# Miniprotein binders against q9bqp7, part 11

Target 1, 240 residues: q9bqp7
Amino acid sequence: VPQNWFPIFNPERSDKPNASDPSVPLKIPLQRNVIPSVTRVLQQTMTKQQVFLLERWKQRMILELGEDGFKEYTSNVFLQGKRFHEALESILSPQETLKERDENLLKSGYIESVQHILKDVSGVRALESAVQHETLNYIGLLDCVAEYQGKLCVIDWKTSEKPKPFIQSTFDNPLQVVAYMGAMNHDTNYSFQVQCGLIVVAYKDGSPAHPHFMDAELCSQYWTKWLLRLEEYTEKKKNQ

## First folded at step 12 (miniprotein)

Design wd4
Fold by ESMFold2, fold request of step 13:
Structure wd4 (fold): chain B 240 residues (1-240), chain A 103 residues (1-103)
Amino acid sequence: as target 1 above (240 residues)
Amino acid sequence: SERIKRLEELAKEILRLVEELRKITDDPYVLYLLDMAELLAEFALDAAKRGDLEEAEQMLKWAIEYLEFAVEEVKKLGVSPEIIERLERVLEEAKRTLEELRK
């Protein structure tokens, strides 16, 4: 149990649509900041056991591929994830024309994988947009806020490539979503709030992506776990 | 005790390199690699303070590997050869220091 609990939802905000909402999704720029990001908090609070598991996998891969082969492999996996996120922002942006899109960006198996999810996505309100929790003092860059099957969600896009242990522990995906949600709900740049989350796991071969919906109750449960990680981070950095 | 001091000094040097590299780029992949190197150097510092020299040495070896990955990625981003050569030289000295401490 965290020492200083704080609510994920903002009772001063309505979750009902604002009729004067802009026609263009919000994209708040992320600036260099002394306030920690969500991903930094989660990485800096990895346990030694998580690190040992990651390094065991890394050692096996280096034996298989050689050091240079492993470096190239991991760099390419990250690049594919980056391209996936860029493609999704482009697809969901109302301002982009077909002529201005990078054809290679759109040819990914990951993009094919999410097509059935995208048909259920509407009312895009934010894309690749910075969030800041004014009280708890952390920042993030959320992927998307939109309706999924009628529910307004913070949506996080993930590739299914298992070797991404350098980028993020898969155990932390729900924590990342709720951290963005809590920050957005208490960020003065946003006039609305979100109570649900969606994690979409896409596959390199184009197989149908798996959506993982998080209702408000589940989000509240993971929010408590996020607060513990943030407290751990804060205490660790006070002594350094 | 002398080995503990040397391992702590190496961990602190790694932390300084991480901060220097953060000033060069905002690339998310490089920042991830730097965060991992930082975490491992901090684990090494804790292990050295507890007298666990084997753990400290292993954590430092892994931290240096993440920094090597980071320098190679920064090279791809078009950072000046002068900066890259200095970073590679400092990393090679860190590797030699760790090898000397294992003896």
Scores: ipSAE 0.687, ipTM 0.869, lowest interface PAE 1.0, mean pLDDT 84
Fold by ESMFold2, fold request of step 13:
Structure wd4 (fold): chain B 240 residues (1-240), chain A 103 residues (1-103)
Amino acid sequence: as target 1 above (240 residues)
Amino acid sequence: SERIKRLEELAKEILRLVEELRKITDDPYVLYLLDMAELLAEFALDAAKRGDLEEAEQMLKWAIEYLEFAVEEVKKLGVSPEIIERLERVLEEAKRTLEELRK
């Protein structure tokens, strides 16, 4: 059990979350500070076994592609993920941008993959927006807060290649969502609360994305696991 | 004993390089590579403190590989050639030290 247990939901925000929807989604800027991000906490608390498995996969890929080929492959995977998030922010934003945006970005397999999910998304309230948990001292940049099939969710977009090797741990996707949720629910920049999560895994070949809905009970269960990871990170860094 | 101290010093030098590189860019891929190098250097430091020299050396080898990838990516971002040259020299010295310790 975490030594510093803290609730994921804020009782001061138990009122209906859709009472006042802005015409423009919130985009709180991420400020540089010394407190850790969600993704850093999760990466720095990987187990030794997880690291050994990742390194075994990396060495096999280097054997297959060569070192330069592997570098190019992984750099491109990160670039594709970045472009995917940029495209989704553009698609979900009511504001138009300058014409220099690459329209070919919107024709990627990943964007095709999520089209059926986007039909069920409405009431966008935040896009690429910073969150901070003032009490637990962590920050994050959430992808989206919107209704999915009528339920207000913190939505996290993930890219995946089939059958390509994985770079990111899939174990941590639910932890990332609940960490953002807990931070948002306790961040004074937000006047509403979110109790559900959605992880959307998009595929490079355009195959239909997989939605993974997380109700409030499931979010609470993963929240406990997040608190343990955050505690582990904090203790690790105090001893250095 | 001497090998343990040298491995600990190398791990700490890698950690200093990671911190230096973090000040150069916020590129997500570079930051991922640096975070992996940091984690591996910390695992190596722990292994050296336990006297597991083979594990420490392996972890340092992997940490150095991530740093090499990071420096190459930083070069693509147009960072000062003087900074790149220094980083490459320090990194080559780290590789040489590790090879000496593995013999």
Scores: ipSAE 0.698, ipTM 0.872, lowest interface PAE 1.0, mean pLDDT 84
Fold by OpenDDE base, fold request of step 13:
Structure wd4 (fold): chain B 240 residues (1-240), chain A 103 residues (1-103)
Amino acid sequence: as target 1 above (240 residues)
Amino acid sequence: SERIKRLEELAKEILRLVEELRKITDDPYVLYLLDMAELLAEFALDAAKRGDLEEAEQMLKWAIEYLEFAVEEVKKLGVSPEIIERLERVLEEAKRTLEELRK
C-alpha cells in the first residue's frame, strides 16, 4: 500500500466536456527542470530481474547482429518511434495548421497498422502536451488526449515488431498512461479530467494494431502500482 | 577489500558520467541509455557493498556499454568534439579499470 496516497481523479473537475472545449488541441511544452519524468521514474525503479531480462535480450541481439548492428537496430527503433509519433501528431492535428504534412512520414507500416484505431479517434484535446503533478512531484509528456469510441482517453502510442495482444505484454506502459492521467487531472493547465486510458501497439509490418483499453477501474488499479513506483524512486533518491 | 573499494569507486565514476551527459542532452533515446547506465551502476554499487563482486562487475560492464552507446549518440547530435573526446577518455579509463579488476 502506498504511504502517500493521492487520488487519480480530481473530484473538483467535471467528467463532462465543457461545451467550451477549445477546437485546437493543447500542446503545453515540457519544461526542463529537476522534477523527474514518468519515464525516468519507471526506468529507475525497474527490478534487478527486469534488468537481467533486458540485458540477456541485448546480449542475444548482439550475438545475432554484432555490436554495431545492435547499436544501429536500437537507434532505428527509437527513430521509427519518433517518426511514428510525429506522423500521428500531424494526422491528429487540425487541418488548418499549415504544417506541410511530410508525406513520407505517413508512408509507414506503423501508420497503416493504426488506421483502424484512428477511425475510432475523435475530439482530440491534447497532443504532445506536458503534464505536471505538483503534489506528487513528477512530470510527463503525453502523446494524445482524445475520444476513443466516444470515451475520453489518454492515448499512448507504442511501436513493436512483436505482437502484444495482451495488456500484460505492454510492460510498464499502463503505469505510464495512468501517471499521465493522474498528472493531467491535477494539472491546472487542464480544465477537464480523463478517466480512461488507451495503449495502442502499432506494428512495423502494417498488421492491425492492438488497442488496450483501460477503464476507470483498471486505471485505478494501475494508479496504485504507479504510486508505489514513485515512492520507491523518491526513497532511492533520498538515499543518494 | 581493495577490490571492493575500487568497484565502488568505478560505480561512482559512472554515476558522475551519467550526470554530466544528462546536462548535455534531452534526447529521449540518450536519456533512456543514461537511465539504464545509472540503474546498473547503482546495482553495482549495492552489490559491491554486499561483497558480491561478480554481480558488481557484471553490472558495471553493462553500465559501461550503455554509456558507450550514449556517448556515440551524443556525438551524432553534434555535441562539441572537445566534450566528446573527454567523455571517450573517461569511458576508456573506466573500461580499463574494470578489466583490471576482473582479473
Scores: ipSAE 0.814, ipTM 0.917, lowest interface PAE 0.6, mean pLDDT 91
Fold by OpenDDE base, fold request of step 13:
Structure wd4 (fold): chain B 240 residues (1-240), chain A 103 residues (1-103)
Amino acid sequence: as target 1 above (240 residues)
Amino acid sequence: SERIKRLEELAKEILRLVEELRKITDDPYVLYLLDMAELLAEFALDAAKRGDLEEAEQMLKWAIEYLEFAVEEVKKLGVSPEIIERLERVLEEAKRTLEELRK
């Protein structure tokens, strides 16, 4: 049990999104602070076993691609991820704010992959928006807050390639989502509460993306795990 | 042992280099590389304290590899050549130190 328990849901906020869908999604910029990001917390609290697995994978990839080839591959994975998020932001943004959609950004296998999910996404409330949990002292940048199949969710978009460079990210993705939920639910910049999460894994080949829906119960379970990771991080940084 | 102490100092040097690199970029990919380097250097430090020199050396090797990638990426982002040269020098010194400790 976490020593510093904090609820994921804010009892002071209504579970019913006030019917006024904001006409424009929130986009709060991430401020560079001494406050750790969700990604940093998760990354810094990986187990040695997880690290060994990643390094073994890396070494195999270097043997296959060469060192320069691996560098290029890894850089390209991050670039593709970035472009995918930019494309999604463009798609989910109101048409009036659509800068000239770089049509090239929309011509990706990842975008094709998520098309069936996007059909079920509506009521976009936030896109690429910073969240801060003041009490628990962490920040994050959430990808999207929207309704998925009529349920308001924190949506996290992930790219997957073979080989998967981020085996660990798949295990920590639920923690990331609930961390964003918990922060948002207690961030004064947000007037609404989210009780559900959605992880969408997009594929480079355009195959249908895999949605992983997280109900309130599952979110609560992962929230406990997130709190433990946050405590581990905090303790680790005190001892340095 | 002197070897343990040197491994610990190398781990601390890597951590300092990570901190310096974190000040000059917010690029998510570079930050990932730096997080990995930091984590590995911390594991190396812990291994050295436990007397597991083999694990410490392996972790430091991996940490340095991530720093190499980070410096190369930072170079692509248009960071000052002077800063890059300094970072490359520190990195090369770290590599040499590790190689000396592995013999």
Scores: ipSAE 0.786, ipTM 0.909, lowest interface PAE 0.6, mean pLDDT 91
Fold by ESMFold2, look of step 12:
Structure wd4 (fold): chain B 240 residues (1-240), chain A 103 residues (1-103)
Amino acid sequence: as target 1 above (240 residues)
Amino acid sequence: SERIKRLEELAKEILRLVEELRKITDDPYVLYLLDMAELLAEFALDAAKRGDLEEAEQMLKWAIEYLEFAVEEVKKLGVSPEIIERLERVLEEAKRTLEELRK
């Protein structure tokens, strides 16, 4: 149990956005801060066992692809993830751009993979938007806040390949979602709160993405685990 | 004892290099590589303080690999050649130091 518990939900804030629909989703710019990001907290609290598994996978890939091949492979994985998020932001934005959309940005197996999920997404409130938890002192960049099948969610888009790379930890995906949720719910840049989460795993080959819905109770359970990771990070950095 | 001190100093130099590189860019892939190097250097420092020289050396080897990847990515971002040359010299010296300690 965390020693410094704080609630994920804000009882003084409505979980229903104002009756007036916003014209454009929020996009708060991320600032470089002394305050740690969600992804840095999660990465810096990896166990030695997780690191050994990652390094074993890395060495297998280097043996198969060669060192230069592995460097190109990992760089491309990050590039494709970046393109995927950029494409989704473009697709989900209600505003027309004066500039033609990049055809290469929208052409990917990952975008094909999520099409059936996007049919269930509506009421987009935020895209690629910074969140800050002032009390717990962490920051993040959430992917999307929108309704999924009628439930307002923090939505996180993930890419996956077969065989799956271990470059980014996938075991922490629920923690990432609830950390963003808790920060948003206590960030003065937002006038509402969100109590549900959605993780969408998209596939490079275009096969149907897998949605993983998180209701309020499940979010609360993962929130406790996130608080433990944040405590671990804080204590680790104080001892240095 | 002398070997432990040299491993600790190498880990600290890696941490200083990570911080310097972090100021040059905010590219997400480079920041990921730097975060991995930082974690591994911290594991190495802890291992050296416990006297686990084999673990410390392995963690430093992995940390240096992440830094090599990071410098190559920073070169693609158009950072000045003078800065890149300095970073490469520091990194090559770190590699030679580790190789000498593993013998």
Scores: ipSAE 0.696, ipTM 0.868, lowest interface PAE 1.0, mean pLDDT 84

Design wd4
Fold by OpenDDE base, fold request of step 13:
Structure wd4 (fold): chain B 240 residues (1-240), chain A 103 residues (1-103)
Amino acid sequence: as target 1 above (240 residues)
Amino acid sequence: SERIKRLEELAKEILRLVEELRKITDDPYVLYLLDMAELLAEFALDAAKRGDLEEAEQMLKWAIEYLEFAVEEVKKLGVSPEIIERLERVLEEAKRTLEELRK
C-alpha cells in the first residue's frame, strides 16, 4: 500500500463536460522544473529484470543491424514517434488553428493505422498539454484529452512495429495514462475531470491500431501502482 | 577492495556525465538515453557495493553505450564542438577505465 495515498479522482470536479467548455483545446506549455516528469519516474524505477530484458534486446539488435544501424534505428523510432504526434495534433486541432498541414506528415502508415480510432474521437479538450500534480510533485505532457465513443479520456498515442493486442503488452503505458489523469484532475489549470484512459497503439504498416480502453476501475488499479513507483523514485532520490 | 572502489568511482563519474548532459539538452530522445545510463550506473554502484563485480562491470558497459549514443545525438542537435570534444574525451577515459578493470 502506498504510504502517501492520494485519490486519482477529484470529488470537487464535475464529471460532465460543462457546455461552456472552450471550443479551443488547451495547450499548456511544459515548464522546465526540478520536478520529475512521469516519464522520468517510470524510467528510473524500472526493475533490474526489465533492464536486463531491454539490454538483451538491444544487444540482439546490434548483432543484427550493427552498432551504427542500431543507432539509426533507435533515432528513427523517436523521430517517427515525434512526427506521428505532430500529425495527430494537426488533425485534432480546430480548423482555424490549423498550421499549414504538412501533407507529408499525414502520409504515414501510423496515421492510416489510427483512422478508425479517430472516427470515434470527438470533443477535444487538450492537446500536447502540460499537467502538474502539486501535492505529489510530478509533471507530465499529455497527448490528448477527448471523448472516445462518448467517454472523456486521457488518450496516449503509441507507435509500434509489433502487434500489441493486449494492454499488458504496453508495459508502463497504463501507468503513464493514469499519472496524467491524476495530475490533470488536480491541476488548477483544468476545470474538468477525466475518469477513463485510452492507449492507442498505431502500426507502421497501416494495419488497424489497437485501442486499449481503461475504465475508472482499471484506472484506479493502475493509480495504486503509479503511486508505488512514485514513492520508489522519491526514496531513491533522497538516498543519492 | 581496490577494484570495488574503482568501479564505484566509475559509476559516479558516469552519473556526473549524465547530469552535465541534462543541463545542455531537453531533447526527449537524449533524455531517454540519459535516464537509461543513470539507471544502469546506479545498478552498477549497488552491485559494486554488494561485491558483485561482474554485474557492476556489465551495467557500466551498458551505461557507457547509452552515453555514447547521447553524445552523438547531442552532436547532431548542434551543441558546441568544444562541449562535444570534452564529452567525447571523458567517455573515452571511462571506456579505458572499464577495460582496465575487466582485466
Scores: ipSAE 0.813, ipTM 0.917, lowest interface PAE 0.6, mean pLDDT 91

Design wd9
Fold by OpenDDE base, look of step 12:
Structure wd9 (fold): chain B 240 residues (1-240), chain A 103 residues (1-103)
Amino acid sequence: as target 1 above (240 residues)
Amino acid sequence: SERIKRLEELAKEILRLVEELRKITDDPYVLYLLDMAELLAEFALDAAKRGDLEEAEQLLKWAIEYLEWAVEEVKKLGVSPEIIERLERVLEEAKRTLEELRK
């Protein structure tokens, strides 16, 4: 059990989306701060076993691709991810805020992969927006807050070359989503609350993306795990 | 032992280098590399304190590899040559120190 328990949901916020659909999605900039990001917390609290597995994988890939080949591969993974997020932001943004759609960004297998998911996405409330949990002292940049099949969700978009049909195969992504939910639900910059999460795994080959919906119960379960990771991080940094 | 002390010092030096690099970039890919380097250096420091010298050395090797990549990426981002030269010198010194300790 976490020592510093804090609820994921804010009882002071109504679950009812205030009918004022903001005509424009929120985009709060991430400020440089001494406060750790969700990503940093998750990375810094990986187990030794996880790290060794990753390094063994890296070494195998270097043997196969060469060092330069592996560097290029890794760089391309990040670049593809970035471009995918930029394309999604462009797609989900109102037309008036659309920077000139780089048509080239839309011509990706990943975008093709998520088309069936995008059909079920509506009521976009935030895109690439910073969240801060003041009490728990962490920050993050969430990808999207929107309605998925009529349920308001924090949506996290992921790219993968390998099928991830199960939420368990998404590693720490569920923790990231609930961390953003908890922060947003208690961030004064947001007037609404989210109760659901959605992880969308997009594929490079354009095959249908896998949506991993997280209901309030599942979010609460992962929230407990997130709190434990945050405590571990906090303890680790106090001892340095 | 002197070897333990030197491994600990090397781990701390890597952590210092990570912190310096974090001050000059917000690039998500570089930050990922730095997080990996930091984590590995911390594990190395703990291993050294436990007397697991071989593990510490391996972890430091991996940490240095991530730092090499981070410096290369930062160089591509147009950071000043003077800063890059300094970082490269520190990194080369760390590599030499590790090689000396493996022997």
Scores: ipSAE 0.810, ipTM 0.915, lowest interface PAE 0.6, mean pLDDT 92
Fold by ESMFold2, fold request of step 13:
Structure wd9 (fold): chain B 240 residues (1-240), chain A 103 residues (1-103)
Amino acid sequence: as target 1 above (240 residues)
Amino acid sequence: SERIKRLEELAKEILRLVEELRKITDDPYVLYLLDMAELLAEFALDAAKRGDLEEAEQLLKWAIEYLEWAVEEVKKLGVSPEIIERLERVLEEAKRTLEELRK
């Protein structure tokens, strides 16, 4: 149980944008800041057991690929993830961004993997947009806010292949979504709020992506877990 | 003991180097490597304070390996050679210190 509970939803905000919402999705710039990011909080609160498991996996990969081979593998996973997010931003952006679309960026198994999901996505409100929770003192860069099958969601795009040293488990994915949601719902740069989440796991071979929908009740449950991780991070850094 | 103090100081030096490298780049790949080095050095500092010297040494070895990897990647980003050479010298001293402590 968190020491300092704070609500994920803002009761004075609607999940429906005002009539004067922009025709172009919001993209609030991420500014250099001393406050921690969501991903840094989650990474820095990994347990020692999780870290030892990751190091064992790394050593096995090095035995198989060689040290330089493993470094190349890791570099390529980061590049593939970057390309995936760039492609999705391009696909979901309005006319001006479409004119500048890199065609090679769209040729990816990961992009093929999400096509059936994209058909159900509409009403894009934000893309690659910064959020800040000024009270709880954390920042993030969310991937997308849009309607999925009629529900306004914070949508997080994930590749199925990730470097194990970066993250140990997919259990942190819901924490990331709700942290962005809570920040956005209390960020003065946004005039609306979101109550649902969607995690989309894409596959390199183009196999249909798996959507994981999170309704408001599930988001609230994960919000409590996020608050515990944030509290752990804050306490850890007070002693340094 | 003297050995605990040296391991603690080495962990803190690694953390200072991580902070310096973060100021040079926003590259997500480099930042990931730095985050791993930081977490390992923090676990090592805790292990040294408990007197778990062999655990602290192993954790510091891994942290230094991540830092070496990070410096390799920073060099590819076109950072000033003088900054890189200074970072490499500090890192080599850290490696020598750890090797001396492991004996």
Scores: ipSAE 0.736, ipTM 0.890, lowest interface PAE 0.9, mean pLDDT 85
Fold by OpenDDE base, fold request of step 13:
Structure wd9 (fold): chain B 240 residues (1-240), chain A 103 residues (1-103)
Amino acid sequence: as target 1 above (240 residues)
Amino acid sequence: SERIKRLEELAKEILRLVEELRKITDDPYVLYLLDMAELLAEFALDAAKRGDLEEAEQLLKWAIEYLEWAVEEVKKLGVSPEIIERLERVLEEAKRTLEELRK
């Protein structure tokens, strides 16, 4: 059990979007700060076993691709991820705010992969927007807040070369989603609450993306795990 | 032992380098590399304190590899040549120190 328990949901906020919600998605810039990001917390709290597995994988990949080949591969993974998020932001943004859609960004297997999910996405409330949890002292940049099949969700878009049909295969992504959710629900820049999460795993070959829906109960379960990771991080940094 | 102390010092030096690099970039890929280097150096420091010298050396080797890649990426992002040269020097010193300790 976390020593410093904090609720994921804010009882003072309504779950129903107020009719007064702005038609334009929120885009709060991420400020560089001494406050750790969700990504940093998760990365810095990986177990030694997980790290050794990753390093063994890296070494195997270097043997296969060469060092330069592996560097290029890794760089391309980040680049493809960035381009995918930029394309999604462009797609999900209102037409009036559409910067000239780089048609080249839209011509990707990842975008093709998510088309069937995008059909069920509506009511976009935030895109590439910063969240801060002042009490728990962490920040993050969430990809999207929108309705998925009529339920308001924190949506996290992921790229993968391998099928991830199960939420368990998404590693720490559920923790990331609930961390963003908990921060948003208590961030004064947001007037609404979110109770559901959605992880969308897009595939490079254009095969149908896997949606991993997280209801309020599942979010609460992962929230407890997130709090434990945050405590571990905090303790680790106090001892340095 | 003197060897333990030197491994601990090397781990701390790597951590200092990570902090310096983190100040000059917000690139997500570089930050990933730095986070990996930091984590590995911390594990190395703990291993050294326990007397697990072989584990500490291996972890430091991997940490240095991530720092090398981070410096290369930062160079591509247009960071000043002076800063890059300084970082490269410190990195080479760290590599030499590790090789001396493995012997």
Scores: ipSAE 0.807, ipTM 0.912, lowest interface PAE 0.6, mean pLDDT 92
Fold by OpenDDE base, fold request of step 13:
Structure wd9 (fold): chain B 240 residues (1-240), chain A 103 residues (1-103)
Amino acid sequence: as target 1 above (240 residues)
Amino acid sequence: SERIKRLEELAKEILRLVEELRKITDDPYVLYLLDMAELLAEFALDAAKRGDLEEAEQLLKWAIEYLEWAVEEVKKLGVSPEIIERLERVLEEAKRTLEELRK
């Protein structure tokens, strides 16, 4: 049980979109601060066993690809992810604010993969927007807040070369989503609350993406796990 | 033992390098590499304190590898050559120290 319990949901905020929802998605810039990001917290709280598994995987990949090949592979994974997020931001942004759509960004297997999900996405409220949880002292950059099948969600877009048909296969991604949700729900820059999460796993080959919907109950369960990770991080940093 | 102290010092040096690199980039890939280096160096420090020198050495090796990649990526991002040269020197010193401790 977390020592420092904090609710994921803010009872002072309504789930109902106020009729005055700005037509323009929020895009709050992430400020560099001493405050840890969600990603940093999750990475720094990996278990020794997880790290050893990753290193063994890395070593195997280096044997297969060579060191330079593995470096290139890894850099390309990040680059593809970045381009995918940029493309999605462009797609989900209002047409009037659309910078010249780089048509090349839209011609990816990942974008093809998510097309069926995008059909169910509407009411975009935030894109690539910073969130801060002042009390729990963490920050993050959320990908998207929008309605998915009529439910307001924090949406996290992921790229994968391998099928991830189960939410359990998404590792710490559920924790990331709820961390963003909890921060947003208590960030004064946001006037609304989110109770659901969505992880979308896009595939390089253009095969249909897997949506992993997280209802309020599942979000609450992962929130407890997130709090434990955050406490572990905080304890580690106090001892340094 | 002197060897334990030197391993601990090396781990702390790696942590300092990570901190320096974090100040010069926001690139998510580089930050990932730095987080891995930090975590490995922390585990190495703990291993050294427990007297598990072999584990500490292995963890430090992996940490240094991530730092090498981080410096290379930061170099590609157009960071000042002077800063890069300094970081490369410190990194090479760390490598030499680790090699000396493995013998």
Scores: ipSAE 0.810, ipTM 0.913, lowest interface PAE 0.6, mean pLDDT 91
Fold by ESMFold2, fold request of step 13:
Structure wd9 (fold): chain B 240 residues (1-240), chain A 103 residues (1-103)
Amino acid sequence: as target 1 above (240 residues)
Amino acid sequence: SERIKRLEELAKEILRLVEELRKITDDPYVLYLLDMAELLAEFALDAAKRGDLEEAEQLLKWAIEYLEWAVEEVKKLGVSPEIIERLERVLEEAKRTLEELRK
């Protein structure tokens, strides 16, 4: 149980904002500062055992691909993830014109993989938007806030071809979503809040993506785990 | 105890280099490599303070490898070659220090 518990939801906020122009989603710019990002907190609180397992996996991959081959593999995974997120931002932006889209980005198997999910996504409120939890002092850059099957969600897009050392542990994916949610719900740049999450895992070959919906109860459970990781991070950096 | 102090100083130097590189890039791939180097150097510092010298040396070796990888990626981004050359020299000195301590 965290020593400095803080609620994930803000009782003074509504799930749905009052009057909004449906053609304008929020994109709050991310600013460099000293407070940690969500992904940094999660990475910096990996256990020593997780790090040793990761290094063993890395050495096996280097044996198979060579050192340069492994670095190119890793670089390509990051590039494809970047392209995937850029394409989704373009597709979901209500301000997009057809001529401003990069056709090469739209021809990805990952984009084909999510088409069936996108038909259930509407009411885009934010895209690639910074969040800050001013009380708990952490920041993030969330992928998307939109309705999924009628429920307003923080949506996180994942590519399935990520190596284990490239991403946080599989159990960290829900922590990332709830950390963004908690930050948004207590960020003065946003007038509304979100109580649900969605993790969408896309496949390189275009196979139908796998959605993982997180209701408010599940989000609250993972929020407690996030608070523990944030406490661990804060204590480690206080002593260094 | 002299070996412990040298390992602690090396870990702290790696942490300084991470912070210097973090100031010159926002690239998520580079930031991931820097975060790994930082985590490994912090584990190494803790291991050195406990007197776990073999563990500290192994962790520092991995931290340096991630930091070298990060410098290579920053070079691809077109950052000033003068900054990169200085960082490479400091990294080579860190590598020599670690090899000296292992022998």
Scores: ipSAE 0.729, ipTM 0.882, lowest interface PAE 1.0, mean pLDDT 84

